# Ledger of designs, part 5: VH-VL binders against Rho GTPase-activating protein gacY (gacY)

Target 1, 192 residues: Rho GTPase-activating protein gacY (gacY), of Dictyostelium discoideum (Social amoeba) (q54th9r528to719)
Amino acid sequence: APLEDVINRPDNPGEIPVLFEKGIAYLSRRGLQVEGLFRLSGANSQIKSLRQGFDQGEDVDLEDVEDVHTVAGLLKLYLRELPSPLFPFDLYSSFIEISKGEQTKPQKVESLKLLLSLLPPANKALSKHLFKFLGKVIENSSVNKMNSVNLSIVFAPNLLKDKEGNVMDAVADAQFVNQVVQLILDNINILF

## First folded at step 4 (VH-VL; framework fv_navenibart)

Design t9 (from n11 with heavy chain Y101D)
Fold by ESMFold2-Fast, scan of step 4:
Structure t9 (fold): chain C 192 residues (1-192), chain A 122 residues (1-122), chain B 107 residues (1-107)
Amino acid sequence: as target 1 above (192 residues)
Amino acid sequence: QVQLVQSGAEVKKPGSSVKVSCKASGGTFSDYAMNWVRQAPGQGLEWIGQIIPIFGTANYNAKFQGRVTITVDKSTTTAYMELSSLRSEDTAVYFCARGPDYDFWSGYFDYWGQGTTVTVSS
Amino acid sequence: DIQMTQSPSSLSASVGDRVTITCKASQDISSYVAWYQQKPGKAPKFLIYAASSLQSGVPDRFSGSGSGTDFTLTISSLQPEDFATYFCQQYDSYPYTFGQGTKLEIK
């Protein structure tokens, strides 16, 4: 289902999907010092099972999940399977042009701030919570090995997609998609 | 077309180390996982570990923790597996195998090297 | 660790036969199973992923099925080049584990 529909369900009391609320809380307590957080694979069948529970409106308790990579994978799966990416299809070219342009980094950050202000309310709320959490992951990168470069490689394909792009265009754009997400990760306090 | 070419056979004494190489050609090297799998004579397959070159980090089967190191040289598109403190039970054919890309859903191995025979004997 | 158990450990068959090899996981792994073919002195060859998805270029006489804990590889109308050892592999979680192998021999 679309993000706005998920947020408005009776079983979703907060401004972001309950899956993200519980997942971020779990990872903030148990995952920040774990090497390869979001890079290493969790248990795929458990990730799907947990996802189905949330989709069906079950009161899913993540505290019994032993492997933090499973909860990290659950968040990645959710982002990947959104019908429209967290940064919507129609904004793809605008995001890519920021990284391709010849503006200074501060000017690119100002352009990003404006572009992010155009996100639908549900997308804006989830982006804020996600990126603030990823900022905490980066603060612990000496231990977990997940800096802004590594997180941009992991998250960029799940945040930005060209709806009708061919394989050659996707390969050519990958550098710029990664760069714009890295720019967001390096400037979280300015952008959110 | 993807090809994985491994280094030649090794004969080692107990307590020594062995380093096996796997050179990749044809296709993208950096964002595909490179795995190491071994097969003892007449036995099944055993996963040793993996590395994803774009991240530069390796993940190992707990059975080999402390004895195995997997590394890459991106300039030569070559992956290495070094196994230390060798014992007779380490006698096996060692394979490198590609896959998945760094997407966590695909843990199958689509291309395999020809294998490197490592014999440990006193 | 997830244990993968294959049945039978070996079987004899004739060209043209329908052959079935089974693989049982010690816990629910959904459909995260791959199948490989290995001939003597050679590296394993990738056949099937996601329990039932055939790799491009693999003959359609090969098929896979199953979900949860029970998985099956079927070869319809066995050909001479199909005599080999077959392995299942789970990729649900680390460490990746393989079945012990099923050796398919000429009757």
Scores: ipSAE 0.402, ipTM 0.794, lowest interface PAE 3.6, mean pLDDT 89

